# VH-VL binders against Histidine kinase CKI1 (CKI1), part 5

Target 1, 134 residues: Histidine kinase CKI1 (CKI1), of Arabidopsis thaliana (Mouse-ear cress) (o22267r987to1120)
Amino acid sequence: RVLVVDDNFISRKVATGKLKKMGVSEVEQCDSGKEALRLVTEGLTQREEQGSVDKLPFDYIFMDCQMPEMDGYEATREIRKVEKSYGVRTPIIAVSGHDPGSEEARETIQAGMDAFLDKSLNQLANVIREIESK

## First folded at step 4 (VH-VL; framework fv_recaticimab)

Design c6F (from r8d with light chain Y100F)
Fold by ESMFold2-Fast, scan of step 4:
Structure c6F (fold): chain C 134 residues (1-134), chain A 122 residues (1-122), chain B 112 residues (1-112)
Amino acid sequence: as target 1 above (134 residues)
Amino acid sequence: QVQLVQSGAEVKKPGASVKVSCKASGYTFTSYYMHWVRQAPGQGLEWMGYINPSGGSTKYHQNFKDRVTMTRDTSISTAYMELSRLRSDDTAVYYCARELYSGEYYDAFDIWGQGTTVTVSS
Amino acid sequence: DIVMSQSPSSLSASVGDRVTITCKSSQSVLYSSDNKNYLAWYQQKPGKSPKLLIYWASTRESGVPDRFSGSGSGTDFTLTISSLQPEDFATYYCQQYYDFPTFGQGTKLEIK
């Protein structure tokens, strides 16, 4: 189950199409960091209520770094805070159209993100393989 | 043969709820998002929302968000749309529709159900 | 929501006529990253569900006769039927899928 977070509707649809092409049939979308935080929090609450310990609400989260109100970095920090209380960690992949300069790379790591993916999504399969190797 | 077959016509009183079904066949049900679109008599088409049949995630248009519930049953390849607190202006034909695949998935609609007429009258 | 303005509301034509109907979006439905217009056209006959005719503003769906063509980019779009046939009398709708789906109000094509 994958969550795609991007405030641009068409960017979410393109990412969803590519993920489905790769065999990922359970793709959820949302348009803000705040909504991503809500979905993860509710999913973890439901998981605990159902007594399920085997499956996380999402196997991967693709998080656009630049979004209004709550950006991807802030959303990731808040998600990590919630996850700590449940003892879990969802792989969160930063998605950005900007080159990963020293500042961007630093922010990605400090926020608790696990990998970086350019918005062209050309490295999508390689990034998933990299995360699965961890 | 890819097709979507919907449940039969319903007549409801104001304040009631209606639940419309949409049974898919001829393709992998969980691979395509299912959308719901309605059409009031003599009017245009109005998008209501979608469900991802695989994970069950939904997105509703703001106009329906507090009254609509979309669900699915993967064991019988059937999607459901329930609209509550019906008003006379909910009288419409309700369609389920499959999203377009053109190298990737898009919310244009290549396959439509035959429609379910819902009449709300006192 | 992106508002789709479709006109005319109805038009009368004869078999063999060339007909055009227009669709305007309140904002561009051209996505710069893939250079595609997120616009579709549907045909709906009385008592029937809509049928997809065209997507990406100009790509004909499989099985759709070549007398149907779509054109335009950004905010202004046209559906053309080059030589009207008896089975073409129907209502036509445009739809954007750049944002959450929205439809034009329809153009009813009637027999003269």
Scores: ipSAE 0.007, ipTM 0.597, lowest interface PAE 11.0, mean pLDDT 85

Design c6W (from r8d with light chain Y100W)
Fold by ESMFold2-Fast, scan of step 4:
Structure c6W (fold): chain C 134 residues (1-134), chain A 122 residues (1-122), chain B 112 residues (1-112)
Amino acid sequence: as target 1 above (134 residues)
Amino acid sequence: QVQLVQSGAEVKKPGASVKVSCKASGYTFTSYYMHWVRQAPGQGLEWMGYINPSGGSTKYHQNFKDRVTMTRDTSISTAYMELSRLRSDDTAVYYCARELYSGEYYDAFDIWGQGTTVTVSS
Amino acid sequence: DIVMSQSPSSLSASVGDRVTITCKSSQSVLYSSDNKNYLAWYQQKPGKSPKLLIYWASTRESGVPDRFSGSGSGTDFTLTISSLQPEDFATYYCQQYYDWPTFGQGTKLEIK
């Protein structure tokens, strides 16, 4: 199960289509960092209450870096704090419309994200393979 | 040399606001979150919150969230912490501090400003 | 918040002594995914900013003398100064960074 976080509807639609072509069967969407935090927190709470350790709420999260109110970096940092209390870590992939420079790459690492992906999504398959190889 | 240099001491009356500055040098200002930590006279250290200098996003501790505002100016590599509606128990030394980098960024603090004494009285 | 408790609150010692300061967290700060203890130690001299001594419970910060060492895991941590020097008289704080940062109340190391 995959969560796509982007405040732009068209961006979410394109990402969902590409993920389905790669064989991802379940794609959840939300339009803000705050909603992403809520979904992950509620999913982890439900997992703990049910005593289940079978699977995480999401296998991957694609997080748009530039969103109003709570940006992707802040949302990721908040998710990481919540995850530490449960002893888990979900792969979070940064998605940005800007070319990754050294500064943006560092901000991605700073927030606790696992990979960076250009908004064109040309490297989507390669990024997923890289994460799965670990 | 990596340094954080803070503004000078302030004396304020209850109900006033204070704005402390923290100027960074010797590193890329936007690459590290800037945290604020205070220490009341003879007391321990209390974390207040942070700002991401790149995007400007902030996280405030629950105890301060209704009175604190953290901002930055990237053109002069300076972070600001403004605390409003001051009370006598806000009398403290206020520090800015940089996140630790150890493969990733963590909320431990490798570089600290010299501190700004804020006294709230009369 | 994770509560940090230090013991003792103050300690008197002489130059050359071995001193031990203890820190206890209200919940484990060991993260199973990376096997690291999210625990730091700071030194603060009167009128000065805190100085980072140790992070990851036992990793010494660059430039910190080897007489300072950290140990422990989970909820119980120790800072040891193996041969106390005159410049070591200060207040010492532990800090967790597993969750939002919290500090111990401090241990004041005084001249005997």
Scores: ipSAE 0.008, ipTM 0.641, lowest interface PAE 11.1, mean pLDDT 86

Design c7L (from r8d with light chain P101L)
Fold by ESMFold2-Fast, scan of step 4:
Structure c7L (fold): chain C 134 residues (1-134), chain A 122 residues (1-122), chain B 112 residues (1-112)
Amino acid sequence: as target 1 above (134 residues)
Amino acid sequence: QVQLVQSGAEVKKPGASVKVSCKASGYTFTSYYMHWVRQAPGQGLEWMGYINPSGGSTKYHQNFKDRVTMTRDTSISTAYMELSRLRSDDTAVYYCARELYSGEYYDAFDIWGQGTTVTVSS
Amino acid sequence: DIVMSQSPSSLSASVGDRVTITCKSSQSVLYSSDNKNYLAWYQQKPGKSPKLLIYWASTRESGVPDRFSGSGSGTDFTLTISSLQPEDFATYYCQQYYDYLTFGQGTKLEIK
């Protein structure tokens, strides 16, 4: 189960298509950091209340760094705060048009994100393989 | 043969709700997004929203957000569109349509249901 | 919403004619990352559901006759029907799928 967070409709559709091509059948989408936070929080609450074996509502989250109101960094920090109370950590992959070696890459780590992916998504398969190997 | 078969015509009174079904066959139901489009008599096409049959996530056009609910039942490969608090100007043919898959992308509608006529009159 | 405008709203033509229908979007539907125009064309006959003719502005759907062709990029698009046939009299719609989706108002093609 993957969550794709991006305020741009076509970017979300393209990412979803690539994920499905790689064999990911359960892809959820949302268009804001606020909605991403809501979906993760509600999913964690529901799974805990149901005593689910699988504690995580999503196996990984693709988070666009640049979104109006609550950006990806802010959304990630808030999600990490909520996750501390549940004792879990979802892999969150930053999606941005900026180079991984830029100052933005440092902000990605400081916000609590686990990986960085360019918006072209050319490294999508490599990033997923790296996360799944851990 | 890939096809979408919709439920039959409905006649409703103002204030009622209508639920239209769309049964898919000939392909993997969960692999393609399902959209709903309506057409009032003599008018053009109006997009209402979509559902991802895999996860059940939905997106509704703002004009319908307060009154529309899209769901699906994967066990019978059927999508549903329910429109509540019907008004006379909701009289239209309602279509389900499958998003085109072009490798990594899918955004046009390659398969359409035959349409369901919904008439709202007192 | 991206507003789609078609021209003309209706036209009359004879079998064998070359027909052109235009579609203009209020903003570009060209996605720079994949260099594709997110624009489709549909044909709708009275009492029937729409049928996909063209997607990606110029890619003809399987089973669609060669006389149908799409062209254009960015904000200005054209559907051309060479040597019009009797079964081509219908209403034609353009559709953008760049930012959600919106349809043009339609162009009704009638027999002269």
Scores: ipSAE 0.007, ipTM 0.623, lowest interface PAE 10.1, mean pLDDT 85

Design e6G (from r8d with heavy chain S31G)
Fold by ESMFold2-Fast, scan of step 4:
Structure e6G (fold): chain C 134 residues (1-134), chain A 122 residues (1-122), chain B 112 residues (1-112)
Amino acid sequence: as target 1 above (134 residues)
Amino acid sequence: QVQLVQSGAEVKKPGASVKVSCKASGYTFTGYYMHWVRQAPGQGLEWMGYINPSGGSTKYHQNFKDRVTMTRDTSISTAYMELSRLRSDDTAVYYCARELYSGEYYDAFDIWGQGTTVTVSS
Amino acid sequence: DIVMSQSPSSLSASVGDRVTITCKSSQSVLYSSDNKNYLAWYQQKPGKSPKLLIYWASTRESGVPDRFSGSGSGTDFTLTISSLQPEDFATYYCQQYYDYPTFGQGTKLEIK
């Protein structure tokens, strides 16, 4: 189960299509950092109430870095705070429309993101495999 | 042969609900998002929303968000669109339509159902 | 929502005529990442569902006759029928799929 977070509809659609081609059967979408935080929080609450062992609400989250109000960095920081109380960590992949500079790379690390991916998604399969190898 | 077959015409009173079905055949039902588009008499096409038949996730246009519910039953490859609190201006032909695959999936529509006429009359 | 405007609202023509229908979007539907225009054209005959004619502004759907062609980029698009046939008298709609789908108001092609 994957969550795609991006305030731009076409970016979400492209990401969803590529994930479907890779065999991902369940792709959830939302258009804001606030909504992503809500979905993760509710999923973790339900997981704990159901007593589900080792099953996270999402296996991966693709988080657009630039979104209005709550950007991807802030959304990630808030998700990490919620996850701390549950003792879990969901892989969060930063998605951006430009190549990462040292400044952007620093921000992704500081926010608690696990990887970086440009919006062309050319490295999507490589990023997923790298995360799974850990 | 890829085909979408919709339920028959409905006549409803204001305030009632209507539920339209759309049965898919000839392709993998869970592989394509299903969209709903309506057309009032003599008017153009209006997108209402979509459902992902695989996970059941939905997205509704703001104009319908409070009154529409889209569901599916994967065991019979059928999608449903329910519109509640009907008004006379909900009188329209309601279509289900399959998203286009062209290397990736896009919200253009290559296959359409035949349409379901819903008349809301007092 | 991206607003789609079609012109004209109706047009009368004869078999064999060349017909052009225009469509304008309130903002660009060209996606810089893939350099594609997220625009489609549909034909709808009375009592029938719409039929996809063109996608990506200029790509003809399989089974659609060569006389139908699409052109344009960004915000301005044209559907051309090079030599009208009797079966072409219908209403035509443009649709953007750059954002959530929106359609033009339609152009009714009437026989002269």
Scores: ipSAE 0.006, ipTM 0.589, lowest interface PAE 13.0, mean pLDDT 85

Design e8W (from r8d with heavy chain Y33W)
Fold by ESMFold2-Fast, scan of step 4:
Structure e8W (fold): chain C 134 residues (1-134), chain A 122 residues (1-122), chain B 112 residues (1-112)
Amino acid sequence: as target 1 above (134 residues)
Amino acid sequence: QVQLVQSGAEVKKPGASVKVSCKASGYTFTSYWMHWVRQAPGQGLEWMGYINPSGGSTKYHQNFKDRVTMTRDTSISTAYMELSRLRSDDTAVYYCARELYSGEYYDAFDIWGQGTTVTVSS
Amino acid sequence: DIVMSQSPSSLSASVGDRVTITCKSSQSVLYSSDNKNYLAWYQQKPGKSPKLLIYWASTRESGVPDRFSGSGSGTDFTLTISSLQPEDFATYYCQQYYDYPTFGQGTKLEIK
């Protein structure tokens, strides 16, 4: 189960298509950091209430870094706070149109993100493979 | 055969709610997004929102977000669109439509339901 | 919202005519990463649901006659019917799917 978070509809559509082409059948989408936080929080609560052995509502989250109101970095920080109370950690992949300079790399790490992916999605398969090997 | 079959025509009074169904057959229901589009008499097409039948996530157009609810039942491959607090200007034909997936990318709406006429009058 | 504008709003033509309908978007619907235009054309006959004719601005849907063709890129698009047939009299709509879907106001093609 993958969650794609991006306020740009075409970016979400393209990412979803590439993920499905790779064999990911369950792709959910939302257009804001606030909605991503809500979906993760509700998913964690529901799994706890149902006594699920599998505690993660999503296997991966692709998070656009630049979004209005609650950006990807803030959304990630808030998700990490919620996850701490459940004892889980979802792989969160930063998605950005900017080259990953030292400043952006530092912000990605500080927010609690696990990897970086350019919006072209050319490295999508490599990023997933690296996270799975972790 | 891929098809979308909608529920029958409805006549409602102002202030009521209407719930339209759209039953999918001939394909994997959860693999394609379902959109709702309406058309007032003599007017063009107006997008209302979509539902991803897999996880149930929805997105509604700003004009409808306070009155529309889209749901689905995967056990019977059926999507639903409920519009509340009906006004006379909600009189329209309501369509469900499947978003085409042609490999890596989603595309336009390739399959449409036959339409459900909703009349809101006195 | 991306605003779609069609012209003309209506036109009259005879069987055998070449017909051109234009569609303009308020912003580009060309996605630079895949170089595709997220633009579709639909045909709607009275009392019927819309039928997809063309997607990605110029790709014909399966079963659509080759007299229908789409062209253009970015913000300016054209649907051409090279030799009008009796079954082609209908209303035509363009639609962008670059952002949340929006449609042009429609072009009604009527018998002269």
Scores: ipSAE 0.078, ipTM 0.728, lowest interface PAE 6.4, mean pLDDT 86

Design f4K (from r8d with heavy chain S54K)
Fold by ESMFold2-Fast, scan of step 4:
Structure f4K (fold): chain C 134 residues (1-134), chain A 122 residues (1-122), chain B 112 residues (1-112)
Amino acid sequence: as target 1 above (134 residues)
Amino acid sequence: QVQLVQSGAEVKKPGASVKVSCKASGYTFTSYYMHWVRQAPGQGLEWMGYINPKGGSTKYHQNFKDRVTMTRDTSISTAYMELSRLRSDDTAVYYCARELYSGEYYDAFDIWGQGTTVTVSS
Amino acid sequence: DIVMSQSPSSLSASVGDRVTITCKSSQSVLYSSDNKNYLAWYQQKPGKSPKLLIYWASTRESGVPDRFSGSGSGTDFTLTISSLQPEDFATYYCQQYYDYPTFGQGTKLEIK
């Protein structure tokens, strides 16, 4: 189950299509950091109520770095705070228009995100394989 | 064959709610987003929102956000659209429509239901 | 919302004619990353559901006759019917799916 967070509708649809083509069957979308935080929090609450310690609400979160109101940095920080109370950590992948070597890309990774992915999504399969191999 | 079959025509009073059903067959119901589009008499097409039948997540157009609820029942491959606090200008044909899949999912609609006429009159 | 405008609102034609319908979007529906135009065309006959004719601005849906063709890019799009048949008299709608779906107001194709 993957969550795609991006305030741009077409970017979410393209990412969803690429993930589906790779065999990801459950893709949820939301258009803000605030909604991402809500979905993760509700999922973790339901998981605990059900005693379902085996599965996280989402296997991966693709988080756009630049969004109105609550950006990807702030959303990640708040999600990490909620996750600490449950003793879990969901892989969060930064999605940015900057190249992997840019200062901005390094900063997004430092904010508590687990990986970086360019908006072109050319490295999508490689990023997922790298995270899953850990 | 792939088809969407909708519930029959409804006549409602202002202030009432209407719930339209859309039963899918001939494909995997949970693999395609389901959209709702309406058409007032003599007017064009107006998108209302969508539901992802797999997880139940929804997105509604701002004009309908406070009055529309979209749900589904995966056990019978049926999607529902409920519109509350009906007004006379909600009189329209309501369609369910399946997203196109051409290797990826997109909001163009390759399969449409036959439409459900909803008339709101006192 | 992206506003879609069609012209003309109606046109009269005879069987065998070549007709063109134009659609304009208030902003580009060309996505630079995949170089695709997120634009579709539908045909609707009275009392019937819309039928998808074309997607990606120029790709014909399976089973749609080759007399129907779509062209254009960015903000300006055209649907062409190269040789009108009796069954083609209908209302035609363009639709963008670059953002949340919006439709043009429709073009009614009437027998002359």
Scores: ipSAE 0.007, ipTM 0.599, lowest interface PAE 12.0, mean pLDDT 85

Design f7N (from r8d with heavy chain S57N)
Fold by ESMFold2-Fast, scan of step 4:
Structure f7N (fold): chain C 134 residues (1-134), chain A 122 residues (1-122), chain B 112 residues (1-112)
Amino acid sequence: as target 1 above (134 residues)
Amino acid sequence: QVQLVQSGAEVKKPGASVKVSCKASGYTFTSYYMHWVRQAPGQGLEWMGYINPSGGNTKYHQNFKDRVTMTRDTSISTAYMELSRLRSDDTAVYYCARELYSGEYYDAFDIWGQGTTVTVSS
Amino acid sequence: DIVMSQSPSSLSASVGDRVTITCKSSQSVLYSSDNKNYLAWYQQKPGKSPKLLIYWASTRESGVPDRFSGSGSGTDFTLTISSLQPEDFATYYCQQYYDYPTFGQGTKLEIK
């Protein structure tokens, strides 16, 4: 189960297609940080209420860093706050059209993101393998 | 072998709601997004929205967002589109359509249902 | 929404003719990252559902005769039927899938 968050339709669609091609059977999409926060929060609540063994609504979240209103950094910070009350942590991968400099890399870490991927998605398979090996 | 079969024609009065079904066969229902497209008599094609049959998440076009509900039942590989508060200008053929797979998934449509005619009149 | 405009709205032709239909988008549907045009063409016969002919602006769907070809890039696209057959009389639609799907208004191909 993967969540792809990007306000740009084409970027979101390409990422979704690549994930499905790699064998990811369940890919959900949303176009804002607010919607991502809602989906994660409601998923966590629902799974706790039903006593699910698998507590995470998503195995990974691909989060675009640059979105209007609630950007990817703020969305990640808010998701991390919600997750603390459930005692879980979803791998969140930062997606950006610009390679992170030292400042952007620091912001990614400080927001609570686990990895970085540029919008070309050339390293998508490698990032997934790194997360799965943890 | 891949096909989408829709429910039969409906005649409704203004203010009523209509629910159209689309039964998929010949492929894995949960692997492809299902879209809904309508066509008014003598007019072009208008995209209404989609549902991801796996998780049930939906996206609706702004023109339909306050009146349309898309659902699915994975046990019978069937998608549904309900349109409420019908007006005479909702008279149209309603199609379900499967997203294209060309190595990746896209909102072009390779398989279409046969269409369901919905007539809204007094 | 990306607005799709087709021309002509209708066209009369004879069997054996070369037919050209054009489609213009209000903004580019070329994605620079993969160098693909997110543009499809459909054929619709009276009383029938649309049938996919071409995707990625120029890729023919399996089973579509080679007399159908698509060309163009960015905002300007063309569907060509090189030698019109009786079964080709139909309405043709272009569709972008760069953003949420939108269709052209259609071009009706009629017997002359």
Scores: ipSAE 0.013, ipTM 0.687, lowest interface PAE 7.7, mean pLDDT 87

Design f7T (from r8d with heavy chain S57T)
Fold by ESMFold2-Fast, scan of step 4:
Structure f7T (fold): chain C 134 residues (1-134), chain A 122 residues (1-122), chain B 112 residues (1-112)
Amino acid sequence: as target 1 above (134 residues)
Amino acid sequence: QVQLVQSGAEVKKPGASVKVSCKASGYTFTSYYMHWVRQAPGQGLEWMGYINPSGGTTKYHQNFKDRVTMTRDTSISTAYMELSRLRSDDTAVYYCARELYSGEYYDAFDIWGQGTTVTVSS
Amino acid sequence: DIVMSQSPSSLSASVGDRVTITCKSSQSVLYSSDNKNYLAWYQQKPGKSPKLLIYWASTRESGVPDRFSGSGSGTDFTLTISSLQPEDFATYYCQQYYDYPTFGQGTKLEIK
């Protein structure tokens, strides 16, 4: 299961289509950082209540960095805060339409994101392999 | 009527920058990615990159990423492509083009601007 | 990048002729999940913008005459004009959209 977070519906459709071309069959979408936080929190709570062996509601989260109100960095920080109480960590991949500058790379690390990926998803397989090797 | 209308021809010297505009009408500007494609005289089509007009996020082809900047102004439904440090081999017609919608969005192009001729010479 | 190769580079024909243009991709542009080929064809007349003719290898764009047809799958594609008209003399380009867009080098269709 993958979650794609992007406030623009066309961006979400494009990202979803590219993920499906790469073999990802279950793609969830949401349009805000606040909605992403709610989906992760509810998923974690439900899996704990059900006694699930797999505690993660999503295998990966692709998080657009720039969104109104709660941006991707803030959403990631809040998700990490919630996850601390469950003893889990979902791989969260920063998604942007441009290569990260030094400031964006710094924000990605400080927010608790695991990797950076441009919206082309050309490096998707490499990013996933790097995360899985940790 | 869906249209993309581009700015007029430009003549530049090597080392200068050029900024081409593309004004959209007849559709929701923020709902479609805008791509830029160029064509050197007597040659084929070369994709340069795109911009998502909603969020302003961009993707540039490797060949252009250190010299191209794509922006937009949603208040006037206009996309811009700026190419810096111009060389003589940047002489080309530059097109903006809208993504195809056929139940989903795809990087094929159903609507094209008329093109902007950019000539780089002494 | 996926490399697109067209043949021939130029072709001379007469009005009424059946014309065939070929396009090959360096890797498959067929997406197995939707069974669609992410391949488009464009027509470009001198001094004009490209015009979309065909997408998904064989779907004709609205307003395009039925004498234009696309066929093929995976890596090998064909554009056919069944009975050439005077307005069809142009350069034709194939384009893949399975990955970031790349175009063939073009086929110039000239009057014989």
Scores: ipSAE 0.008, ipTM 0.536, lowest interface PAE 11.4, mean pLDDT 85

Design s50W (from r8d with heavy chain Y50W)
Fold by ESMFold2-Fast, scan of step 4:
Structure s50W (fold): chain C 134 residues (1-134), chain A 122 residues (1-122), chain B 112 residues (1-112)
Amino acid sequence: as target 1 above (134 residues)
Amino acid sequence: QVQLVQSGAEVKKPGASVKVSCKASGYTFTSYYMHWVRQAPGQGLEWMGWINPSGGSTKYHQNFKDRVTMTRDTSISTAYMELSRLRSDDTAVYYCARELYSGEYYDAFDIWGQGTTVTVSS
Amino acid sequence: DIVMSQSPSSLSASVGDRVTITCKSSQSVLYSSDNKNYLAWYQQKPGKSPKLLIYWASTRESGVPDRFSGSGSGTDFTLTISSLQPEDFATYYCQQYYDYPTFGQGTKLEIK
């Protein structure tokens, strides 16, 4: 189960298409950081109440860094706060149209994200493989 | 041979619900999103929403969110669109349509069902 | 929603004529990251479902005759039929898929 978070519909559609091509059967989409936070929080609460052995509502989250109201960095920080009480950590991949320079990498790490991916998604498979190898 | 075959015409009274089916064949049903588009008599095309047949997730246009439910049954490769609290202005031909694959998946429609006429009258 | 406007609403033409139909979007449907125009054209004959003719503004769907061509970018698009055939009398719709799908109101192509 993968969550794609981006306020731009076409960016979400492109990401969803690439994930389907990689064999991901369940892709959830939302268009704001606030909605991403809600979906993760409710999913964690429900799985804990049900005593589920698989406690993660999503295997991966692709988070656009720049969104109105609650941006991807803020959404990630809030998700990490909620996850602490459940003892889990969902892999969150930053998605940005900006150059992945040292400043961008620093911001990604400080927000609690696990990897960086540009909006072309050319490195999607490599990023997933790297996260899984850790 | 890729086909989408829809259920037959329906005549309903105002306030009733209608459920239209769309049976897919000739491709992997769970690999393509299924969309629903309607057309009132003499009018243009109006997108209603989509369903991902794999996970069952849906997206509905704001105009239909309160009244539409899209579901699927993967065992028979069939998608369903149920519209409730019917009004006379819901009289239309309802189409299911498959999303386009062109290296990726896109919300253009390469295969269409034949259409289901729904008439709402007293 | 992105609003799609087609012109004309109807036109009359004869077999062998070159006809053009225009479509304008209320905002750009050109995605800078892949440089593609998220614009499709459909043909609908009376009593039948729409048929995809063109996607990416200018790519012909498999099996569509080469007399059909699409052009344009951003907000302004044109469908051209170079030499009209009897089977081409139909209603034509443009559709954007940059955002949630929206269609133009249609152009009815009638025989003179």
Scores: ipSAE 0.007, ipTM 0.579, lowest interface PAE 14.1, mean pLDDT 86

